# Designs tried in a protein design chat: miniprotein binders against o77086r1339to1564. Part 22

Target 1, 226 residues: o77086r1339to1564
Amino acid sequence: KSLEIAEQMTLLDAELFTKIEIPEVLLFAKDQCEEKSPNLNKFTEHFNKMSYWARSKILRLQDAKEREKHVNKFIKIMKHLRKMNNYNSYLALLSALDSGPIRRLEWQKGITEEVRSFCALIDSSSSFRAYRQALAETNPPCIPYIGLILQDLTFVHVGNQDYLSKGVINFSKRWQQYNIIDNMKRFKKCAYPFRRNERIIRFFDNFKDFMGEEEMWQISEKIKPR
Short names: E, the ipSAE of ESMFold2; O, the ipSAE of OpenDDE; V2, 0.75 times the mean of E and O plus 0.25 times the DockQ between their complexes.

## First folded at step 11 (miniprotein)

Design h6 (at its last look DockQ between E and O 0.94; V2 from the best seeds 0.86)
Fold by ESMFold2, look of step 11:
Structure h6 (fold): chain B 226 residues (1-226), chain A 100 residues (1-100)
Amino acid sequence: as target 1 above (226 residues)
Amino acid sequence: SEEEFARRILEFLLEIAELLIKYARRKAEEGDLESAIEILEFAIEWARIALEIAEKAEEEAEETGDEEKIEEARELIREAEELIKEAEKLIEELRREEEK
């Protein structure tokens, strides 16, 4: 069941990811303007919705044992997402499990340790070294973490002049842009071999059924008062 | 090689410039003239760097007398110049529409 859920999440992610046009990521890196990049915006909005949807599914459960059961289910889904190279949904669910309202609740030690180990893959403090190594070894199909692509493109654009000196073109800047874009294009080319399961897709309901941040904190504080 | 590296960068710059121009046309068709103009200006930045690389490649080819490479560089120069001209013309047209 967890495998099927991961496959359907990946199918939905892939549909949005393949629609992102190369101009959109470059324009976002330049201006950070979501209006110029609608398909990119839909993809990043989908990430946020999935994360909040997952948090809501956990927090709405009144029974602590049922919440623990659901967290374990999401962990199983995340393991499948990792195996099929869907880093985007993997990160969205990790963000949910590591969010303040969820993290502050007291979980079984095994759950806490697993979540911490998952965070190592996308640890930003080492410039995403573990993630970059994993991605470099990954064959398509893959849905990469779009946040890092955008971060890298933004850093290259802002942190590098077009010219090193008068009349001397900064080839390093363009080479870095090329490599980031080429790698993204490589992953956009391949489709996942999954068949659409309308029962599961209908269950997701586009991940639109979620609570806002304030409501989630209120529920979290009712479960475990400060 | 350095020549192969520069050619790959040049082709990348032209590809991106072309994609940006096409994308800007769709933004203009949607009625977002301000965004279209900004995107076209960005496309010109990419195409001008490509033009400079192609012009340097032509100079190198002329020094060696390799006529085939001279013509290849000139074709790339024309491509870059056509992209720049196309974008500039569209910017002018869109600015006139924006004033109305």
Scores: ipSAE 0.815, ipTM 0.926, lowest interface PAE 0.5, mean pLDDT 90
Fold by OpenDDE base, look of step 11:
Structure h6 (fold): chain B 226 residues (1-226), chain A 100 residues (1-100)
Amino acid sequence: as target 1 above (226 residues)
Amino acid sequence: SEEEFARRILEFLLEIAELLIKYARRKAEEGDLESAIEILEFAIEWARIALEIAEKAEEEAEETGDEEKIEEARELIREAEELIKEAEKLIEELRREEEK
């Protein structure tokens, strides 16, 4: 069941990711304008919805044992997602489990250790080195973490002038852009051999069933007072 | 080599410019003329850099007398100029449409 869920998440991610066009990521990196990049926005919204949905599924459970069961299920799903190179849904679920409202709750040591181990992939202190290495070693099909692509492109845009001096083109800037875009292109052709399961897709319901961040904090604090 | 590097970058820049122009056309067809114009301006920025690289490559090839490289550079110059011209023309068309 966890594998099947991961497969369906991956299918949905692939459908959205393949619709993202190279102009959208470049435009977004330049001016952060969402209107010019509708497919990119839809993909990022999907990521956020998945995270909030997962948080909501955990927090809505009244029984601590049932919450643990759900967290363990998400961990199982994440393991499958990682195996199938779906970093998008993997990180969406990780962001849910590592979110303040969820992380502050009392969890079994094993759960905390698993979540910590997953966080090592995206350790910000190392500038996502482990993730970048894993991605470099990954063969398609793969759904990359779009947030880092956007961050990298934005960083290149902001950190580099188009010209070093009058009449001298900044080739380093263009080379960095090339490398980022080429890597994205490599994964744009995502063909996963999974069959669509309408039952599971209906279960997700576009991940629209989530509560707001404030409500999540309120519930979390009710479960475990400060 | 530095030359191979420059060529790869040049081809990349031209590809991006072309993709941006195509994307802008679709935005215009969707009725978002303002975004289309901005995207075309961005396409021109990419194409201009490509043009400058190609022009430099032509100059360097002329200095060496490499006829094959000269012709290749001239072809890339023409491609860049055509993209710029296409984008500029489309901007003008879209501006006229916006004024109606």
Scores: ipSAE 0.850, ipTM 0.931, lowest interface PAE 0.5, mean pLDDT 92
ESMFold2 (binder alone), look of step 11: mean pLDDT 85; pTM 0.821

## First folded at step 12 (miniprotein)

Design i2 (at its last look DockQ between E and O 0.95; V2 from the best seeds 0.86)
Fold by OpenDDE base, look of step 12:
Structure i2 (fold): chain B 226 residues (1-226), chain A 100 residues (1-100)
Amino acid sequence: as target 1 above (226 residues)
Amino acid sequence: SEEEFARMILEFLLEIAELLIKYARRKAEEGDPEEAIEILEFAIEWARIALEIAEKAEEEAEETGDEEKIEEARELKREAEELIKEAEKLIEELRREEEK
């Protein structure tokens, strides 16, 4: 069931998210070194693998009706993920559905409209305003989109000096860091009340069964020539 | 108030410095002393900002004659100094181990 899949995705995400330590995100914001932040890197890799896995599951289907059936299933899963405040897996799947290789294929109007409506949450033209508002209104348990946390921390680090002038501390910089980290801490403390389903976990197989971007484009162009 | 805000930031900075030191210790135990030293240097950066805030808060409290605020600022200052000393000591220990 779509709900059960969403719950198991959320459990996996929660396990990885909880392992991320505050030093890792601050170190990454400073020097962008993935090696210094192993739990953060594992979480980011998990996001990417899930997106590529979803793309691959759709593109490997030869029949257009079967592709639509899978896309509709992912949309149902995404609706459950959103309800349970798992923005990580929600955005990973959205990234799959809105990816060039998949988006260019012919889809029913309803699918295109639903995907478009989901993209409104992460509209970059508004600096993720809708997502930020939704996150602010969210009560734990929640798995945030880590990419924005890292982007925000990096932006604060690069865009602000530690001192405004000699002997004058830049409190605004520290306040911005505090707000980002405090929000992350708030979500890290809460567990999801879901039980592990080994059958579904085995079905995911750590999302390792994916193809590269070039192969995805080749398959997409074979399905729908340019 | 500005004072309450400064205190909140100060406590946050101290927390981050402490977390960084703990993280560095684990990295050192895992066999990466170079990374641990870099993390400790970063911890000291956070703790130094905390120290400066605490020093300013102490000076402002002394001007007002508020004994409770003076003592609180002194305590936070001591905590910042202790974190810096701890990090510096660990850096020195790790460097000595690398020279061996």
Scores: ipSAE 0.847, ipTM 0.931, lowest interface PAE 0.5, mean pLDDT 92
Fold by ESMFold2, look of step 12:
Structure i2 (fold): chain B 226 residues (1-226), chain A 100 residues (1-100)
Amino acid sequence: as target 1 above (226 residues)
Amino acid sequence: SEEEFARMILEFLLEIAELLIKYARRKAEEGDPEEAIEILEFAIEWARIALEIAEKAEEEAEETGDEEKIEEARELKREAEELIKEAEKLIEELRREEEK
């Protein structure tokens, strides 16, 4: 069932990812204004809703053993997401398991170690080196982590002049932009072979059923008082 | 080669400029002419750099007398010029409409 869940999450991600237009990511890199990039915004909102939905599913359970079972289920889903190269949902769920309200709860050592090992993939301490290496070895289909694409485009735009000196075009700036955009286009062109499963999609309910950050902290503190 | 690299960058810049112009037209049709103008100004930045690359390529090709390379450079130069002209005309049209 965990495989089916991962497949349907990936199908939903892919639908939103393919609609993001190239102008949207370039304009975001320039202006950092999400409202000018509606398809990009929908994709980012989906990421956040999935993450908060997962946190809520865990925190609403009163029994510690049931919370452990659900965390283990999410771990199984994440392993499938990684195998199908859906880094976006993988990171959304990882963000949930590594969030403050969740991480502070008492988990079996095996769960804590698994989450820590998953975090190594997106470790930012070496400019996401592990993730970049994994992505470079990845063939389509793939849903990349959009946050890094946006970060890279922003850095290139803000950190590089259009000209190196009077009349000398900065080709390096344009080469970097080309490589980022070309790679994104490559992943947008390849579709996942999954068929929509309406029962599972209805179960997700567009990931709408989630709690806000303050509410999650209050529940976390009820479960494990300071 | 260096010539192939410069041409690839030129074509990329033109592609982006064209995409930005098309996107701006859609924004204008959706009722946001101020946003459309900003996007068009950005598109012109990309197209002007492409034009500069094409002008340099044309000059170099003319020095060699290679008629095929000369025409290739001139076609890319014309494309950049047309994109700039298209964007500038749309900006003026949108600004005039705002005053009405």
Scores: ipSAE 0.816, ipTM 0.930, lowest interface PAE 0.5, mean pLDDT 90
ESMFold2 (binder alone), look of step 12: mean pLDDT 83; pTM 0.795

Design i3 (at its last look DockQ between E and O 0.94; V2 from the best seeds 0.86)
Fold by OpenDDE base, look of step 12:
Structure i3 (fold): chain B 226 residues (1-226), chain A 100 residues (1-100)
Amino acid sequence: as target 1 above (226 residues)
Amino acid sequence: SEEEFARLILEFLLEIAELLIKYARRKAEEGDPESAIEMLEFAIEWARIALEIAEKAEEEAEETGDEEKIEEARELKREAEELIKEAEKLIEELRREEEK
């Protein structure tokens, strides 16, 4: 069941990821205009919805044991997602488990250790080195974390002039853009060999069943007062 | 080699310019000519850099007398120029339509 859920998450992610066009990421990196990049925006929204959905699924449970059961289920799903190179859904779920409202709750030592180990992949203090290394070693099919692609492209855009001097092209800028885009293109060409399971897809219901961040904090504080 | 690297970047820039033009055309067809113009201007920025690389490659090839490299650079230069002209033409068409 955890594997099947991971496969269906991956299919949904892949469908959205493949629709993102190269112009969209470059335009977004330039001006951050979501309207010019509708497929990119839809993919980013999907990531956020999935994270909020997962948080909501945990926080809506009144019983601590049931919450732990769900967290353990998400951990199992995340392990499958990682194996199938779906970093998008993996990080969406990780962001849920490592979110303030969830993380502050009392969890079994094993859960805390697992979440911590997953967070090591995206350690910001190391500029996502572990993730970047893992991605570099990944063969398609793969769904990358789009947030870092956008961050990297934006950084390259802002941090580098088109010319080093008059008449001298900044090749380093273009090389960096090439590497980011080429890697993205590489992952867009490969499909996952999974079949759609409409029952599981309906269960997700486009991840629309989530509560707002304020409500999540309120519930969290009710469960475990400050 | 530096030459191979420059060629790779040149081809990449041309690809991006072409993709931006195609994307802009679709935006224009969807009824957003303003966004299309901005995308076309962006495409021209990419294609101009490509053009400069191709021009430099042509000059370097002429210095060496390598006819094959000269012809290749000229072809890539023409492609860059064509993309710029295509984008400029489409911008002008879209602007004229907005003025009506």
Scores: ipSAE 0.840, ipTM 0.927, lowest interface PAE 0.5, mean pLDDT 92
Fold by ESMFold2, look of step 12:
Structure i3 (fold): chain B 226 residues (1-226), chain A 100 residues (1-100)
Amino acid sequence: as target 1 above (226 residues)
Amino acid sequence: SEEEFARLILEFLLEIAELLIKYARRKAEEGDPESAIEMLEFAIEWARIALEIAEKAEEEAEETGDEEKIEEARELKREAEELIKEAEKLIEELRREEEK
């Protein structure tokens, strides 16, 4: 069932998210070196694997009706993920449905409209305003979109000097870092009450069964030639 | 107040510096002393800013004669100084190990 699938995806996300240490996000914002931030790297790799896994599950289906059923299944899962405040998995699946190889296929208007409405949450206009508003109203438990946390910390680090002038400390820089980190800590500490379902976890197979970008494009072009 | 805001930022800087030092020690133990040194240098940057804030807070508290605030500022100043010393000592030790 879609709800239970969303719960198990969230459980796996939460396990990886809670292991991320605060130094890792600050160091990544400074140097973008994955070696220095291994738990963060595992989490972002998990995001990418989930997204590619979902794309592959759709594209491997030979029958158009079966592909449409699977897209609708992912949409149902995404609705559950949104309700349980798992923004990270929500966006991983959204990136799959909105990816070039998938989006270019002919979908029913209802599916296209739903995906477009989901994209409103991550709309980058006004600096992700819709997402930031939703997050500000969100109570734990929550798994935030890690990409924006990293983007914000990177922008604060590279876009602000430590001193405004000789002897004048840039408190604004540190306040921005504090708020991002404090909010991350707030979500990192709260657990989801889900019980592990080993059959579903085995079905995911760590999301490792996915095609590369070239193969996905080749299949997409076979389905709808240019 | 401005004092409360400055103290919050000071304590945040010290917290991060301490976390970075602990994280760097683990990286050194994992066999990556070059990364550990960079992390320690980053920790020192945070701790030095904390030290500067504590120094100014001490000067302002001394002007008022509020002994409780003076001691609070001095305690935070000592904490920043100890973190800097700890990080500098570890950097020196790690550089000596790299030469071996």
Scores: ipSAE 0.816, ipTM 0.931, lowest interface PAE 0.5, mean pLDDT 90
ESMFold2 (binder alone), look of step 12: mean pLDDT 84; pTM 0.808

Design i4 (at its last look DockQ between E and O 0.94; V2 from the best seeds 0.86)
Fold by OpenDDE base, look of step 12:
Structure i4 (fold): chain B 226 residues (1-226), chain A 100 residues (1-100)
Amino acid sequence: as target 1 above (226 residues)
Amino acid sequence: SEEEFARRILEFLLEIAELLIKYARRKAEEGDPESAIEILEFAIEWARIALEIAEKAEEEAEETGDEEKIEEARELKREAEELIKEAEKLIEELRREEEK
């Protein structure tokens, strides 16, 4: 069931997210060194693997009706993920559905409209305003989109000096860092009340069964020539 | 208030410095002393900012004659100094081990 899949995705995400330590995100924002932030890297890799896995599951289907059936299933899963405040897996699947190789295929109007509506949450033209508002209104348990946390911390690091002038500390920089980290801490403390389903976990197989971007484009162009 | 704001920031900076030192110790135990040293240097950066805030808070409290605020600022200053000293000591220990 779509709900059960969403719950198991959320459990996997929660396990990885909880392992991320505050030093890792601050270190990464400073120097982008992956070696110093192994749990953060594992979480980021998990996000990417899930997106590529979803793309691959759709593109490997030869029949258009079967592709639509899978896309509709992912949309149902995404609706459950959103309800349970798992923005990580929600955005990973959205990234799959809105990817060039998949988006260019012919879809029913309803699918296109639903995907478009989901993209409104992460509209970059508004600096993720809708997502930020939704996150602010969210009570734990929640799995945030880590990419934005890293982007925000990096932006604060690069965009602000530690001192405004000689002997004058830039409090604004530190306040921005505080707010980002405090919000991250708030979500890290809460567990999801879901039980592990080994059958579904085995079905995911750590999302290792994916194809590269070039192969995805080749398949997409074979399905729908340019 | 501006004072409450400064205090919250100060406490946050100290917390981050402590977390970084703890994280560096684990990296050293895992056999990555180079990363540990870099993390400790970063911890010192955070703790130095905390120290400067605490020093300023102490000076401002002395001007007002508020004994409770003076003592609180002194305590936070001592904590920042201790974190810096701890991190510096660990860096020195790790460097000595690499030269061996």
Scores: ipSAE 0.854, ipTM 0.933, lowest interface PAE 0.5, mean pLDDT 92
Fold by ESMFold2, look of step 12:
Structure i4 (fold): chain B 226 residues (1-226), chain A 100 residues (1-100)
Amino acid sequence: as target 1 above (226 residues)
Amino acid sequence: SEEEFARRILEFLLEIAELLIKYARRKAEEGDPESAIEILEFAIEWARIALEIAEKAEEEAEETGDEEKIEEARELKREAEELIKEAEKLIEELRREEEK
C-alpha cells in the first residue's frame, strides 16, 4: 500500500511540476513575488502542505505506538519515492520527520538512524553535493527538489552582473542559468507510468488538513513536556 | 567552439525573452497590467543582450566573408529586434489603457 501511496503522491507532484512555467522561476529568482508566479506558488504550497499534513497525522495520534506505526509507514513511502526519483515529495516527508516537533519525541533507535541516514541526501555542506550527485545520475522521469532550483537561480541572478565591463557580456551568468533551466526542462518532458487511484487521492484531500507551527509545538510539548 | 557556445547562449536568451513576452500578455489579459509591464521590461533586458551577441557575431562573420554565418547572425539579430519591438509596443498599449 505504501508503494501505491508513493505513486499517487508522485502523480500529484508531477501534475503541478509540469505546469510551472520557465518565466515563473526566473521571475521568482529576480524579485520573489508570489503573485507573478502562481503555478510555482501552488507547487511550493503543495510541498509545504504535504509536509505539514504528515506532521499533523503523526502528532494527532494520542497513542505512542500508533505514532510509531505511522512514522514507519512514512519511512516506507519515502523509500519508494526515492526509488521512483521523486525527490520533492521525499524531501517534503523528510522535513516532516526531521521537524522539531516530531524529532524531539522519543522514537526507536532504528527509526532515528533511518531518518539520520535520509538526511545525508540533503546535507547542505559542500553545496548539497550528495543531492546534486544523485540528481546528475538520475534519468527521467524525475521530480527534482524545487527549493534548490530556486536557490541556484536566485544566487546566479543576484550574484552576477549582466556585464563584466563596458561592452563585455557576462556569458558565465547566462550559461549557469541555461544549465539550471535545461535540466528542469529535461525532467518536465517524461510522464510517470502510474494510473490514478481516486480513492487514495480523495484520502489525501489535497493535504489541506494540517496544523500550524505553533499548534504542532504545543501538541509536541504536551506529549513530551520540557 | 566559442562560436557554438555564444550561439547557444544567444538562442537561450531569445527563447527566454519570447517566453517572458507571452507570459506578460497573459498577465495583462488577467487584469494585471503593472506586472505585465515589469515582465516585458525584463524580457527586453534578455533580448537586448541577445541583440548585442548577434551584432558581434554579424561583425565577425562579415570579416570572414562567410555568407552562411552572416545570414544566420542577421536572422537572430532580426529576431531579437522583433522581440524588443513587440515588448515595447505592448508596454505602450498597456500604458495607454491606464490613461483611458
Scores: ipSAE 0.809, ipTM 0.924, lowest interface PAE 0.5, mean pLDDT 90
ESMFold2 (binder alone), look of step 12: mean pLDDT 83; pTM 0.796

Design i5 (at its last fold request DockQ between E and O 0.95; V2 from the best seeds 0.86)
Fold by OpenDDE base, look of step 12:
Structure i5 (fold): chain B 226 residues (1-226), chain A 100 residues (1-100)
Amino acid sequence: as target 1 above (226 residues)
Amino acid sequence: SEEEWARLILEFLLEIAELLIKYARRKAEEGDPESAIEILEFAIEWARIALEIAEKAEEEAEETGDEEKIEEARELKREAEELIKEAEKLIEELRREEEK
């Protein structure tokens, strides 16, 4: 069931998210060194693998009706993920559905409209305003989108000096860092009350069964020539 | 108040410095002393900012004659100094081990 799949995705995400330590995100924001932040890297890789896995599951289907059936299933899963405040897996699947190789295919109007409506959450033109508002209103348990946390911390690091002048500390920089980290801490403390389903976990197979971007484009162009 | 915000930031900076030192120790135990040293240097950066805030808070409290605030600022200053000293000591120990 779509709900059960969403719950198991959320459990996997929660396990990885909880392992991320505050030093890792701060170190990454400073120097982007992956070696110093192994749990953060594992979480980021998990996000990417899930997106590529979802793309691959759709593109490997030869029949258009079967592709639509899978897209509709992912949309149902995404609706459950959103309800359970798992923005990580929600955005990973959205990234799959809004990817060039998939988006260019012919879809029913309803699918296109639903995907578009989901994209409104992460509208970059508004600096993720809708997502930020939704996150602010969210009570734990929650799995945030880590990419924005890293982007925000990096932006604060690069965009602000530690001192405004000689002997004058830039409190605004530290306040911004505090707010980002405090919000991350708030979500890290809460567990999801879901039980592990080994059958579904085995079905995911760590999302390792994916194709590269070039192969995805080749298949997409074969399905729908330019 | 500005003072309350400064205190909150100060406590946050100290917490981050402590977390970084703890993380560096683990990296050293895992056999990555180079990363540990870099993390400790980063911890010192955080703790130095905390120290400066605490020093300013102490000076401001001395001007007002608020003994309770003076003592609180001194305690936070000592904590920042101890974190810096701890991190510096660990860096020195790790460098000595690499030269061996």
Scores: ipSAE 0.856, ipTM 0.935, lowest interface PAE 0.5, mean pLDDT 92
Fold by ESMFold2, fold request of step 13:
Structure i5 (fold): chain B 226 residues (1-226), chain A 100 residues (1-100)
Amino acid sequence: as target 1 above (226 residues)
Amino acid sequence: SEEEWARLILEFLLEIAELLIKYARRKAEEGDPESAIEILEFAIEWARIALEIAEKAEEEAEETGDEEKIEEARELKREAEELIKEAEKLIEELRREEEK
């Protein structure tokens, strides 16, 4: 069941990812204007919705043992997502399990150890070194972490002038942009071989059934007072 | 290889400029001419850098007398010029529409 859930999450990610147009990521890197980049915005919104949806599924359970069962199910889903190279959903769910309202609750040592292990992949303190190494070894199909693509493009745009001096074009800037865009194109071209399962898609309900951050903190504090 | 690397960047710049122009046309058709103009100005930035690279490539090719390289550089130069002209024309059209 967890494999099927991961496959359907990946299918939905791929549908949204494929719709992102190259101008959208470049325009976002330039001015961070969401209105000019609607398909990109839908994809990043989907990431956030999935993360908040997962947090809500866990926090709404009154019974501690039921919460543990659901966390273990998400861990199984994440393992499948990693194997099928869906880094975007993997990180959305990791963000949920490592979020403040969830992380502060007491979990069995095995769960805590697995989550820590998963966090090593996205360790930002080393400029995402582990993730970049994993991605470099990855063949399509793949859904990369969109947040890093946007961060890299933004840094290249902000951190590099178009010219090094009068009449001297900054080719390094354009080469960096080329490499990021070319890799994104490579992943956009390949389809996943999964068939749509309408029952599972309806169960997701577009990940719209989630609580806001403040409500999640209030519930977390009710479960484990400060 | 420096020539091959520069050609790759030149082609990339032209591709992006063309994509930006097409994207801007869609924004204009959707009723957002302000965004379209901004995107077209961005496209011109990319196309102008491509034009500068093509002009340098043409100059170098002319020094060698290699007519095949000269024609290749001139084709890319014309592509960059046409993209700039297209974007500028559309900006003018969109600004006239806003005044009406």
Scores: ipSAE 0.819, ipTM 0.924, lowest interface PAE 0.5, mean pLDDT 90
ESMFold2, look of step 12: ipSAE 0.818; ipTM 0.926
ESMFold2 (binder alone), look of step 12: mean pLDDT 83; pTM 0.795
ESMFold2, fold request of step 13: ipSAE 0.816, 0.810; ipTM 0.926, 0.919
ESMFold2 (binder alone), fold request of step 13: mean pLDDT 83, 83, 83; pTM 0.794, 0.795, 0.789
OpenDDE base, fold request of step 13: ipSAE 0.852, 0.854, 0.851; ipTM 0.932, 0.933, 0.932

